# VH-VL binders against c3mjb8: the designs that were tried, part 37

Target 1, 104 residues: c3mjb8
Amino acid sequence: MRIKNKIKKRIIELIELAYITARKGDLELAREYIKLAEMYSRKGRIKIPLKYKRMFCRKCYTPLITGVTERRRIRSKILIRTCLICNWQRRYVLSRNKGSNKEN
Below, E stands for the ipSAE of ESMFold2; O stands for the ipSAE of OpenDDE; V2 stands for 0.75 times the mean of E and O plus 0.25 times the DockQ between their complexes.

## First folded at step 14 (VH-VL; framework fv_pritumumab)

Design Q6 (at its last look DockQ between E and O 0.74; V2 from the best seeds 0.82)
Fold by ESMFold2, look of step 14:
Structure Q6 (fold): chain C 104 residues (1-104), chain A 123 residues (1-123), chain B 107 residues (1-107)
Amino acid sequence: as target 1 above (104 residues)
Amino acid sequence: EVQLLESGGDLVQPGGSLRLSCAASGFTFDDYAMSWVRQAPGKGLEWVSWISGSGYSTEYADSVKGRFTISRDNSQNTLYLQMNSLRVEDTAVYICAREDYDFYKGYYYFDHWGQGTLVTVSS
Amino acid sequence: DIQMTQSPSSLSASVGDRVTITCRASQSIRSWLAWFQQKPGKAPKSLIYAASSRQSKVPTQFSGSGSGTDFTLTISSLQPEDFATYYCQQSYSTPLTFGGGTKVEIK
């Protein structure tokens, strides 16, 4: 489905652009790119791939950059990510095997 | 085994153009961002350009912006660097590098490097 | 641009020695620092990322430490294969930048 692929391409482009924009310090513009990507995902009924979904805070839409916009702590094989902008947290179970939970 | 094999390096005059290739094998190419890094003879390492796994995003060192274009063909597992308006200071071994991501620590990092291809710009 | 200052530029050491190489960033890079090894005529080999995380297949004599602006690579007991040039590199922002290198030579 050609239209579905075009929408998915646009979603990925926007999330990548948001991350780059946030690294350059413009968090407001970066959030607008994420919000637009979310709009395309909802309107087109296209799920954002997990790799990209994990690149931003799902509460405030800030791209997550380790040590800059987020803090990471590992305890008892649980990764805890905290958005430093809005303090929202998410927890992830660590994988012991190569390829499991791989985002790349 | 991950392999990165660069080609296309040559001797050219200032103002000339070259296209470098990096053939990738042993991994799912489009899962990985890639960079070009160069090393002038007897000198240290200098980052040149980066491209996302999707190919949709690129970044360049200021010294090459407007002259070099990074691209990739994910169906052919090949990374490219188009170099235009070459200058003597572009003389270097050009090396492609694969970037991996550690989700649990949250860092991108280079994990594999090619052997490089020599570009010499001389009049 | 973030400049990376590496010291010393060279050192001489014997097998079994503890070797310490430092790297200073011109501004905070948090822990976005990597270390590479390079032998003449060879491709760089990745050693450390995230300041202290050893890459796979990297021997245990290599360790990294530091955060912010000051970072250290330590070779706890120098092996014959460890004579090489070492580079630090920040990945905090583009352009990505490398230190000038530290050549570790046999005494």
Scores: ipSAE 0.802, ipTM 0.897, lowest interface PAE 0.8, mean pLDDT 91
Fold by OpenDDE, look of step 14:
Structure Q6 (fold): chain C 104 residues (1-104), chain A 123 residues (1-123), chain B 107 residues (1-107)
Amino acid sequence: as target 1 above (104 residues)
Amino acid sequence: EVQLLESGGDLVQPGGSLRLSCAASGFTFDDYAMSWVRQAPGKGLEWVSWISGSGYSTEYADSVKGRFTISRDNSQNTLYLQMNSLRVEDTAVYICAREDYDFYKGYYYFDHWGQGTLVTVSS
Amino acid sequence: DIQMTQSPSSLSASVGDRVTITCRASQSIRSWLAWFQQKPGKAPKSLIYAASSRQSKVPTQFSGSGSGTDFTLTISSLQPEDFATYYCQQSYSTPLTFGGGTKVEIK
């Protein structure tokens, strides 16, 4: 159990580092961090929290940064997130309340 | 109500050390990244350091790298700034700021600021 | 580092006036631009984020526009409580950087 917690911490750390690295302009290194995090997740059988999963493209592992690697549009009460690297899209139905901000 | 209260500001000599605290209340502390921003007397705002909600990631301005350490205790809802090897140019009001996130637009932004605590470095 | 050039450094205006403050980034920051208000001896107050998004409880006279390198804060009708110093800030990349500020004074 202690080992799992350590692994979980490392996973989160890698994802955060990936996001920071991407924002500094190194997308390739950032993607490697995400891939490493995913590997740890699989080997450790540790589920990545949703807020961190939403920080990167689940298809190409690129951190999603609005205006750089991601485009977000709202149409017909649907939020559409598009990865600008691989064109992967995720859709979210907008709730009437802004209560979902902290889940990402 | 969201509240950020800085403390620890003092008068110190060059080369001295000081630890600042920012007590947070009114929100789930570990959900938010935090930053320190400083303002020299009569001057503009300067970003100093950033720490993620988890505390696992940190960033620093070049002017303070190697001298300052940002940390947080999420169990105590407190943000810290350990300042070592202080210089005269570090004299400023140090303000803690909360970083929020707009999920719909995909932006991080400062939404709440403390009143600040004054650090004076003088011989 | 991304430099933020804010203009003017100061301006004088009267209540009811339209005030425009500009901020220019040394490189494209897309829409990662925020505006803050600060009064003497007080904490900064967040006004705009994402270049044009008004924060909660911010009066409607404040609006932000622009993208890329050029941004504008507009106060459509200056109110007595709006006399303050305003700052732009880019959050596109670290280090986070601020403009030099614009002091809006009473004419």
Scores: ipSAE 0.885, ipTM 0.943, lowest interface PAE 0.5, mean pLDDT 95
ESMFold2 (binder alone), look of step 14: mean pLDDT 92; pTM 0.917

Design Q7 (at its last look DockQ between E and O 0.66; V2 from the best seeds 0.80)
Fold by OpenDDE, look of step 14:
Structure Q7 (fold): chain C 104 residues (1-104), chain A 123 residues (1-123), chain B 107 residues (1-107)
Amino acid sequence: as target 1 above (104 residues)
Amino acid sequence: EVQLLESGGDLVQPGGSLRLSCAASGFTFDDYAMSWVRQAPGKGLEWVSWISGSGYSTEYADSVKGRFTISRDNSQNTLYLQMNSLRVEDTAVYICAREDYDFYQGYYYFDHWGQGTLVTVSS
Amino acid sequence: DIQMTQSPSSLSASVGDRVTITCRASQSIRSWLAWFQQKPGKAPKSLIYAASSRQSKVPTQFSGSGSGTDFTLTISSLQPEDFATYYCQQSYSTPYTFGGGTKVEIK
């Protein structure tokens, strides 16, 4: 349990670092951090929390930054997130309570 | 209601140390990244440091790197700023700010600010 | 680092006036731009985020526009409580940086 928690911490650190790194303009290094995080997740059998999974493209592992690597649009009460690197797209049905979805 | 209350500001000599605290209430503290922003007397706003909700990631302005340490205790809903090797130019009101996230647009932004605590560095 | 140039540094206006404040980034920050209001001795108040999105409970006279490098805060009809200092801030990347501020004073 102690080891798993330590691994989970490292996974989250890597994802956060990836996001920061991407925002600084180094997408390649950022993707490597995400790949490493995914590796740790897989090997450690540790699920990545949803809020962190939503921070990167699950197809190409690029951190999703609005206006840089991601486009977000709302059409017919559906939020469409598009990765601008690989065109991966995910759709979210908008909830009536917008405040509840502020947690990424 | 979201509330941020800074404390720990004091008068210190150059080279001295000080620890600031920001007590948060009215929201789930660990869901939000936090920042320290300072304002010298009669001057504008200057970002000082940032810490993620988890506390695992931190960022610093170049002016404070190596001297300041941002941390948080999520169990106590408290943000900290350890300031070492203080300089006269560090004199400012230090304000804690909450960084929210708009899921629909994908932006992080400051949405709540504390009143600040005054740090004076003088010989 | 991204530099934020804000103009003017100060302006005088009357109640009811249209006020425009501009902010220019040294590089494109897309729409990662926020506006804040600060009154003397008070905490900053968040007005606009994402260049054009009003924060909750912000009066409708405040609006933000722009993208890339050039941004504008507009107060369509200045109210007595709107006399304050306004700041722009880029949240595109750390270090976060602020404009120099614009003091809106009563004429």
Scores: ipSAE 0.898, ipTM 0.950, lowest interface PAE 0.5, mean pLDDT 95
Fold by ESMFold2, look of step 14:
Structure Q7 (fold): chain C 104 residues (1-104), chain A 123 residues (1-123), chain B 107 residues (1-107)
Amino acid sequence: as target 1 above (104 residues)
Amino acid sequence: EVQLLESGGDLVQPGGSLRLSCAASGFTFDDYAMSWVRQAPGKGLEWVSWISGSGYSTEYADSVKGRFTISRDNSQNTLYLQMNSLRVEDTAVYICAREDYDFYQGYYYFDHWGQGTLVTVSS
Amino acid sequence: DIQMTQSPSSLSASVGDRVTITCRASQSIRSWLAWFQQKPGKAPKSLIYAASSRQSKVPTQFSGSGSGTDFTLTISSLQPEDFATYYCQQSYSTPYTFGGGTKVEIK
């Protein structure tokens, strides 16, 4: 349990470092950090928390920075995130009641 | 209700050290990045330092780099600023600020501020 | 470092006036711009983030606009509680930097 916590810590450290590195303009190094974090996640069978999983492009592993490496559009109550590096898109349905059960 | 309460401000001589605390309540502390921002008497705002929610990543203004250390204890819901080699120009009210993330627009932003604690550095 | 130039440094206005405050970044910060209100002896209060998004509980007389290097905070009809100092701040890159402030006083 202790070893899994140490691996999870390393995964999070790498993703945070990748985002900081990308904001400083070094996208190549940032992608290497994400690839390493993904490798630790796969080999250790440790799930990356959703907060961190949403921080990078799942196709090309570029950290997603609004207006710099990604574009966001809201169309018909759908959020569309586009990676500006590889043009991969992901869509999210906007919901006021996220986290509410059977209230609306 | 989100609350941030700073403490530890004092009068110190140049070259001295001081440790500031920011006690957090009303939210899940480790979900949020935190910053220290300072304001010299009669002056504007100056960002000092930032720490990620996990505590694993930090950033510093050049004016304090190497002298100040930001840290957090997520089990105690407390943010810290260790201030060494203090200078007269470090005299300010030091304010902790919580940083939130708007997932739908994709921006980080400060959403809550403490009242601050006064640090005075003089001979 | 990204310099934030804010103008005017002060202004006098009456209740009901439309007030505009400008902020210019030394390089493009896209829309990574926030506005804060501060009254004497009090902590800053967050008003706007992402150049134009109002924070929760912020009254509708406050609006923000701009992108790139030029940004504006508008108070459409000044209320008695709006006399304060206003700051812009960029979060595009560290070090985060603030404008010099605009003091809005009662005429």
Scores: ipSAE 0.807, ipTM 0.895, lowest interface PAE 0.7, mean pLDDT 91
ESMFold2 (binder alone), look of step 14: mean pLDDT 92; pTM 0.928

Design Q8 (at its last look DockQ between E and O 0.64; V2 from the best seeds 0.70)
Fold by OpenDDE, look of step 14:
Structure Q8 (fold): chain C 104 residues (1-104), chain A 123 residues (1-123), chain B 107 residues (1-107)
Amino acid sequence: as target 1 above (104 residues)
Amino acid sequence: EVQLLESGGDLVQPGGSLRLSCAASGFTFSDYAMSWVRQAPGKGLEWVSWISGSGYSTEYADSVKGRFTISRDNSQNTLYLQMNSLRVEDTAVYICAREDYDFYQGYSYFDHWGQGTLVTVSS
Amino acid sequence: DIQMTQSPSSLSASVGDRVTITCRASQSIRSSLAWFQQKPGKAPKSLIYAASSRQSKVPTQFSGSGSGTDFTLTISSLQPEDFATYYCQQSSSTPLTFGGGTKVEIK
């Protein structure tokens, strides 16, 4: 396996681990995993896939868990995701197709 | 059409091993987390194990930790459950389930289930 | 672990009846609650997710409500094909846990 692919794998592993860790209630450790993933991304010049980038707050690196670290609201056909830790917000225009999160 | 087909169920003695497979079709397999859920005869549903779409993360019920291993081959669109040190209480129909995610609501949920494969552990 | 208490364990009803099944979580799960239907010898079928969101192709007689710890599945008018066992399931935390099931039988 090419080195970049190995690094990409580690990045994804860390992000997934962060999410699981956060769901278990350890947000601090979870954030550290995300930070580490970001570091690998930068040093390796590897772009984190959008699917995984959407799993954490880009501002404070907290995994986004609905009802725990994130609030989602729909207003005027716009999805608003709010990080409950740092209040970072991101907006998405609603798609007519359900389940579009898999490839977007 | 989404299809999940389990196989590998058999009769085994306590302490034995068995590997189950779940063949997936009709969707991009690697995009979805998968779980094994089991149902003892005449009983309810029990979650057994979970694996991320990438296959890099796994979770297990306490009842099977250290004995069962969930894995997947995304190139073959197949989910696996390696079961070791089987016990009588592991007797159940084992069902694979696909986990979808509603991006707008922020919740994961099982949206498709296989028919299951029967594992019987008996002396 | 989050325990899911489902009630009743069984009920008898007639076609056209309104049926209500309840599920209580041992702690708040917000809206991370799903409902499934299972017929004997068949795979479970997903009905509701996120407490109140109906799956595609699920008949309109099925509806879900509730949040926090108390949830309800309602069949507004029971159809012949609706006689089955129903399960609730929380996805708020691992391990994922199911209710004990409710068997809806013909009166």
Scores: ipSAE 0.813, ipTM 0.926, lowest interface PAE 0.6, mean pLDDT 94
Fold by ESMFold2, look of step 14:
Structure Q8 (fold): chain C 104 residues (1-104), chain A 123 residues (1-123), chain B 107 residues (1-107)
Amino acid sequence: as target 1 above (104 residues)
Amino acid sequence: EVQLLESGGDLVQPGGSLRLSCAASGFTFSDYAMSWVRQAPGKGLEWVSWISGSGYSTEYADSVKGRFTISRDNSQNTLYLQMNSLRVEDTAVYICAREDYDFYQGYSYFDHWGQGTLVTVSS
Amino acid sequence: DIQMTQSPSSLSASVGDRVTITCRASQSIRSSLAWFQQKPGKAPKSLIYAASSRQSKVPTQFSGSGSGTDFTLTISSLQPEDFATYYCQQSSSTPLTFGGGTKVEIK
């Protein structure tokens, strides 16, 4: 539906804005954008696309910037991402074949 | 096979306008952020503008802010650069570039480039 | 803005030589550094991303190293097709910036 498309557009806009804002150093404002995107997702029952879901910490909503707000470690084909703000971790099993490429 | 083909470059007087196009093929266009990069004759590379795959976010070099507008039409697989208030210093080959993201390492990079289209701004 | 200082601006070498090109960032860019090859009248060609990761189909004589502010592109044994201009580029922050280029020419 057109209503869901407008809500999805807003979600994506907010997450992209949050990432740019965090790269400029304003983490508090960036978190507010992510929280708002999550609210739109819950109220509209619209899943955030995986590409965008991977851009922020699920626990504290900080955008994840490699080497700045997150640490990445690779052991035995497992990627471990650690949020440096709240220490929350995610583990990913990655293969040589990529299923799709997504942009930030 | 990824291909990027620029067009729309021309000779124009200072203060004039041009619209550049970059036709993309061989990949899912909307999955990739894109940039315009320019190269003045005999000079190095200078980044001009960036647009997210969705088209919702854009960024510009200070030298072109307010004069240039990057856009994309994901249904037509085409990237655009609207250039207004052109100056002699805007003379360059304008090249579109595709940004790829390595999720495993967490870094972005330009992985494919077009051949470019020449814009000449001269009295 | 992050300034990228590339050296040397040019060098002369023979086929089979080992060539080293350096790039310095004015502030830390961690590993957000790429290397490109460009021949006259041609599109740039991506060689290295993330400081040390070789792009697909790039020959093994090309390697990259470094992190933080100091980066190196090494061509372990120059081939005839490797005579070109090489650029480094950071993508840590906007505006994205390139080094001034290094022209590698035949001695």
Scores: ipSAE 0.616, ipTM 0.840, lowest interface PAE 1.4, mean pLDDT 89
ESMFold2 (binder alone), look of step 14: mean pLDDT 91; pTM 0.912

## First folded at step 15 (VH-VL; framework fv_pritumumab)

Design S1 (at its last look DockQ between E and O 0.78; V2 from the best seeds 0.82)
Fold by OpenDDE, look of step 15:
Structure S1 (fold): chain C 104 residues (1-104), chain A 123 residues (1-123), chain B 107 residues (1-107)
Amino acid sequence: as target 1 above (104 residues)
Amino acid sequence: EVQLLESGGDLVQPGGSLRLSCAASGFTFDDYAMSWVRQAPGKGLEWVSWISASGYSTEYADSVKGRFTISRDNSQNTLYLQMNSLRVEDTAVYICAREDYDFFQGYYYFDHWGQGTLVTVSS
Amino acid sequence: DIQMTQSPSSLSASVGDRVTITCRASQSIRSWLAWFQQKPGKAPKSLIYAASSRQSKVPTQFSGSGSGTDFTLTISSLQPEDFATYYCQQSYSTPLTFGGGTKVEIK
């Protein structure tokens, strides 16, 4: 396996671990995992897949868990995701296919 | 059509080992996390293990930690459960379940289940 | 671990009846609750997720409500094919846990 692929794997592992850790109630440790993942991404010049980037707040690095660290609202065909920790918001234009939603 | 087909269930003695398989079809397997859930005869449902879509993360019920190993081969669209040091209380129908994700609401949930495969642990 | 308690464990009803099943969590799970239907010898069938979201192809007589610790599954008008065992399940945290089940039988 190429080095970049190994790094990418580690990044994904960390993000998944962060999400799991957050769901277990340890947000601080979870944030550290995300920060580490971001560091690997930056140093390795590896883009984090969108699927995994959407799993945490890009401002405060908190895993986004509905009802715990995140609130989701739909207004006028726009999905608004709010981080309940830092109030950071992202907007998504709703489409028929959830996978094709664009970030705003 | 989404299909999950479990196999590998058998009669084994306590302390024995068994490997279960869940063959997935009708969807992109590597996009979905998977779980094993078991049901003892005449009893309710018990979550056993979970594995992420990538296969990089796993979780286990305390009752099976150290004895069971969940894995997946995304190239083969197959979920596995390696069961070691089997106990009589492990006797159950083992069911694989697909975990979907609702992007609009932000929830993960089981949306498809297999029929299950019977594992009997008996002396 | 989060314990899920269902009530009743069983009930008898007739076609057309309104049926209500309750599930209580030992701690708040927000809306991370799902409901499943299972018939003897068959795989579970997913009915509701996120406490109140009906899954695709699930009949409209099924509805879920509640948040926090108390949840309900309602069958507004029981159909012949609805006689089965129903389970609640929390996905708030691992280990994932199920209620003990509620068997809906023919009166």
Scores: ipSAE 0.886, ipTM 0.941, lowest interface PAE 0.5, mean pLDDT 95
Fold by ESMFold2, look of step 15:
Structure S1 (fold): chain C 104 residues (1-104), chain A 123 residues (1-123), chain B 107 residues (1-107)
Amino acid sequence: as target 1 above (104 residues)
Amino acid sequence: EVQLLESGGDLVQPGGSLRLSCAASGFTFDDYAMSWVRQAPGKGLEWVSWISASGYSTEYADSVKGRFTISRDNSQNTLYLQMNSLRVEDTAVYICAREDYDFFQGYYYFDHWGQGTLVTVSS
Amino acid sequence: DIQMTQSPSSLSASVGDRVTITCRASQSIRSWLAWFQQKPGKAPKSLIYAASSRQSKVPTQFSGSGSGTDFTLTISSLQPEDFATYYCQQSYSTPLTFGGGTKVEIK
């Protein structure tokens, strides 16, 4: 239980570090931090919290920074996020009932 | 109601140290990143430091790197700024600010500010 | 570091006037721009983020526009409570930087 909390802490640290690294322009190192976080998640059987999963491209592992590494568009109550590095898209349904966006 | 209350400001000699606190209430503190911003008397705003919601990541203005340390205690809903090697130019009102995130548009922004605490550095 | 230049540094206006304040970034900040209001002896109040998005409970006379390097805060009809200093701020990169401020005074 305690060791699982330490692994979760490490996962969060790596994703935050990746985002900061990407904002400074080093996308290659940022991707390495995301890949390491994903490895800790798999080996430790710990789910990455949704907040942090939404911070990077699930295909190429680039941290997603609005107007820099990603583009956002809204069409018919759907948010479309496009990774500008690999062109992968993800769609989110905008919901009233839960007060949060949902992925399609 | 969101409340941010700074304390610990004082008169200090150059080279001295001081620790500022920002007590947070009325919201889930560990969901929000926080910053310290300062304003010298009669002057504009200057960003000082930032800490992530988790407390694991920090950033500093060049003018304070190596002298100031931002930290937080999420169990006590308190943000801190440890200020060492103080200089006359550090004289300012120090204000804590809460950072929120708009997932729909994908932007971080300051949405709430404390009243500030005055730090005066002089002989 | 990204420098933020506000213009004018001060202006005098009457209740009901349309007021325009500009902010220029030294490089593109896309839409990572915010506007704040501050009255003497008071904490800043957040008005606009993402260049044009009004924050909760901000009166409708305030609007923001622009992208890239050039941004504008408009007060469509100045109210008595709008006499204050206004700051722009970029959050595109650290260090976060503010404009020098625009003091809006009663004439």
Scores: ipSAE 0.791, ipTM 0.892, lowest interface PAE 0.8, mean pLDDT 91
ESMFold2 (binder alone), look of step 15: mean pLDDT 92; pTM 0.923

Design S2 (at its last look DockQ between E and O 0.61; V2 from the best seeds 0.79)
Fold by ESMFold2, look of step 15:
Structure S2 (fold): chain C 104 residues (1-104), chain A 123 residues (1-123), chain B 107 residues (1-107)
Amino acid sequence: as target 1 above (104 residues)
Amino acid sequence: EVQLLESGGDLVQPGGSLRLSCAASGFTFDDYAMSWVRQAPGKGLEWVSWISGSGYSTEYADSVKGRFTISRDNSQNTLYLQMNSLRVEDTAVYICAREDYDFFQGYYYFDHWGQGTLVTVSS
Amino acid sequence: DIQMTQSPSSLSASVGDRVTITCRASQSIRSWLAWFQQKPGKAPKSLIYAASSRQSKVPTQFSGSGSGTDFTLTISSLQPEDFATYYCQQSYSWPLTFGGGTKVEIK
């Protein structure tokens, strides 16, 4: 139980670090941090919390920074996020009733 | 209710050291990145330092880099700023701020501020 | 560092007036811009983020617009409680930077 919490903390630390690294313009290093976090998640069988999973492109592992590495559009209450590096898209339903506008 | 309560401000001499604390309550502390922002008397706002929710990653303004250290104890819901080699120009009210994230628009922003603690650096 | 140039540094207005404050970034910050209100002796209060999104419980006379390098805070009908100093702030890159502030005073 304690080991899983330590692995989960390390995963979160790497994703936070990847995001900062990408904000400074080093996308290659940032992707390496994400790949490492994914490896820890797979080997430890620890789920990446949703808010951190949403911080990077699941296809190319680039951290997603609004207006820099991703584009966002809203169509019919669906959020469409497009990775500007590999053009992968994800769609998210916008629901005001479930508090989906805020996430930590 | 979200509360941020700063403490530790004092009168110190140039070259001295001081540690500020920001006690957080009413929210899950480690879910939020935090910043210190300062305001010299009669002057505008200046960002000082930032720390990620986990505490692993930090950023500093150039004016304080190497002299100030931001840290957090997530088990005690407390943010810290260790200030060393203090200078007269560090005189300010120091305010902690919580950073939140709007997932659907994709932006981080400060959503809550403490009242601040006064640091005066004078001979 | 991204410099934020705020204009005017002060202005004088009456209750009911429309007030416009501008903020220019030294390079594109897309929509990574926030506006804060600060009254004397008080902590800043968050008004706007993402250039145009109002914080919860912020009155509708406050609106933000702009993207890229040029941004505007508008107070459509100034209320007595709106006399304060207003700051813009970019969160596009570290170091985070604020504009110099705009003091809105009564005539």
Scores: ipSAE 0.802, ipTM 0.894, lowest interface PAE 0.9, mean pLDDT 91
Fold by OpenDDE, look of step 15:
Structure S2 (fold): chain C 104 residues (1-104), chain A 123 residues (1-123), chain B 107 residues (1-107)
Amino acid sequence: as target 1 above (104 residues)
Amino acid sequence: EVQLLESGGDLVQPGGSLRLSCAASGFTFDDYAMSWVRQAPGKGLEWVSWISGSGYSTEYADSVKGRFTISRDNSQNTLYLQMNSLRVEDTAVYICAREDYDFFQGYYYFDHWGQGTLVTVSS
Amino acid sequence: DIQMTQSPSSLSASVGDRVTITCRASQSIRSWLAWFQQKPGKAPKSLIYAASSRQSKVPTQFSGSGSGTDFTLTISSLQPEDFATYYCQQSYSWPLTFGGGTKVEIK
């Protein structure tokens, strides 16, 4: 396996682990996993896939779990995701295609 | 059309091993986390194991931890459950379930289930 | 572990009846609650997720409500094909857990 692919795998693994850990109630450890993943991404110059980037708050590195660390609201065809830990907010324009929502 | 087809169920003795398979079709397999859920005869549903779409993360019920291993081959669109040290109480129909994600609400949920395969552990 | 308690365990009803099934979580699960239908010898069928969101192709007589610890599945007008066992399931935390089930039988 190419080294970049190995690093990418590790990044994804850490993000998934963080999400699971957060859902188990350990937000602090979860954030550390995300921070580590971000570090690997930066050092390895590996872009984190959008799917996984959307799993955590890019400001405070907290995994986003609806009703726990995240609130989602739809207003005027815009999805608003709010981190309940740091109040970081991202908006998504709603489209007919679930996979084609554009992040603002 | 989404299809999940379990196979591998058999009669085995206590302490034996068995490997179940779930063949998936009709969707991009690696985009979805998968779970095994079992149902003992005449009983309710019990979650057994979970695996992420990538296969890098797994979770197990305490009742099977250390004995069962969930895995997947995304190139073959197949989910597996390796069951070792089987016990009589493991007797059940084992069902694979797909976990979908609602991006608008932010929830993961089971949306499709297979018919299941019967595993019988008996001396 | 989060225990899910369903009530009643069984009920008898007639076609056209309003049926209510309750699910209680041992701790708050927010809205991480799903409802499933299962008929004998068949795979479970997903009905509701996120406590109140009806899945695609699920008849309108099915509705879910509740948040926190108390949840309700309502069948507004029971149809012949609705006689089955219903389960609630929490996905708030691992391990994922199911209620004990509610069997809806014909009166």
Scores: ipSAE 0.894, ipTM 0.943, lowest interface PAE 0.5, mean pLDDT 95
ESMFold2 (binder alone), look of step 15: mean pLDDT 93; pTM 0.939

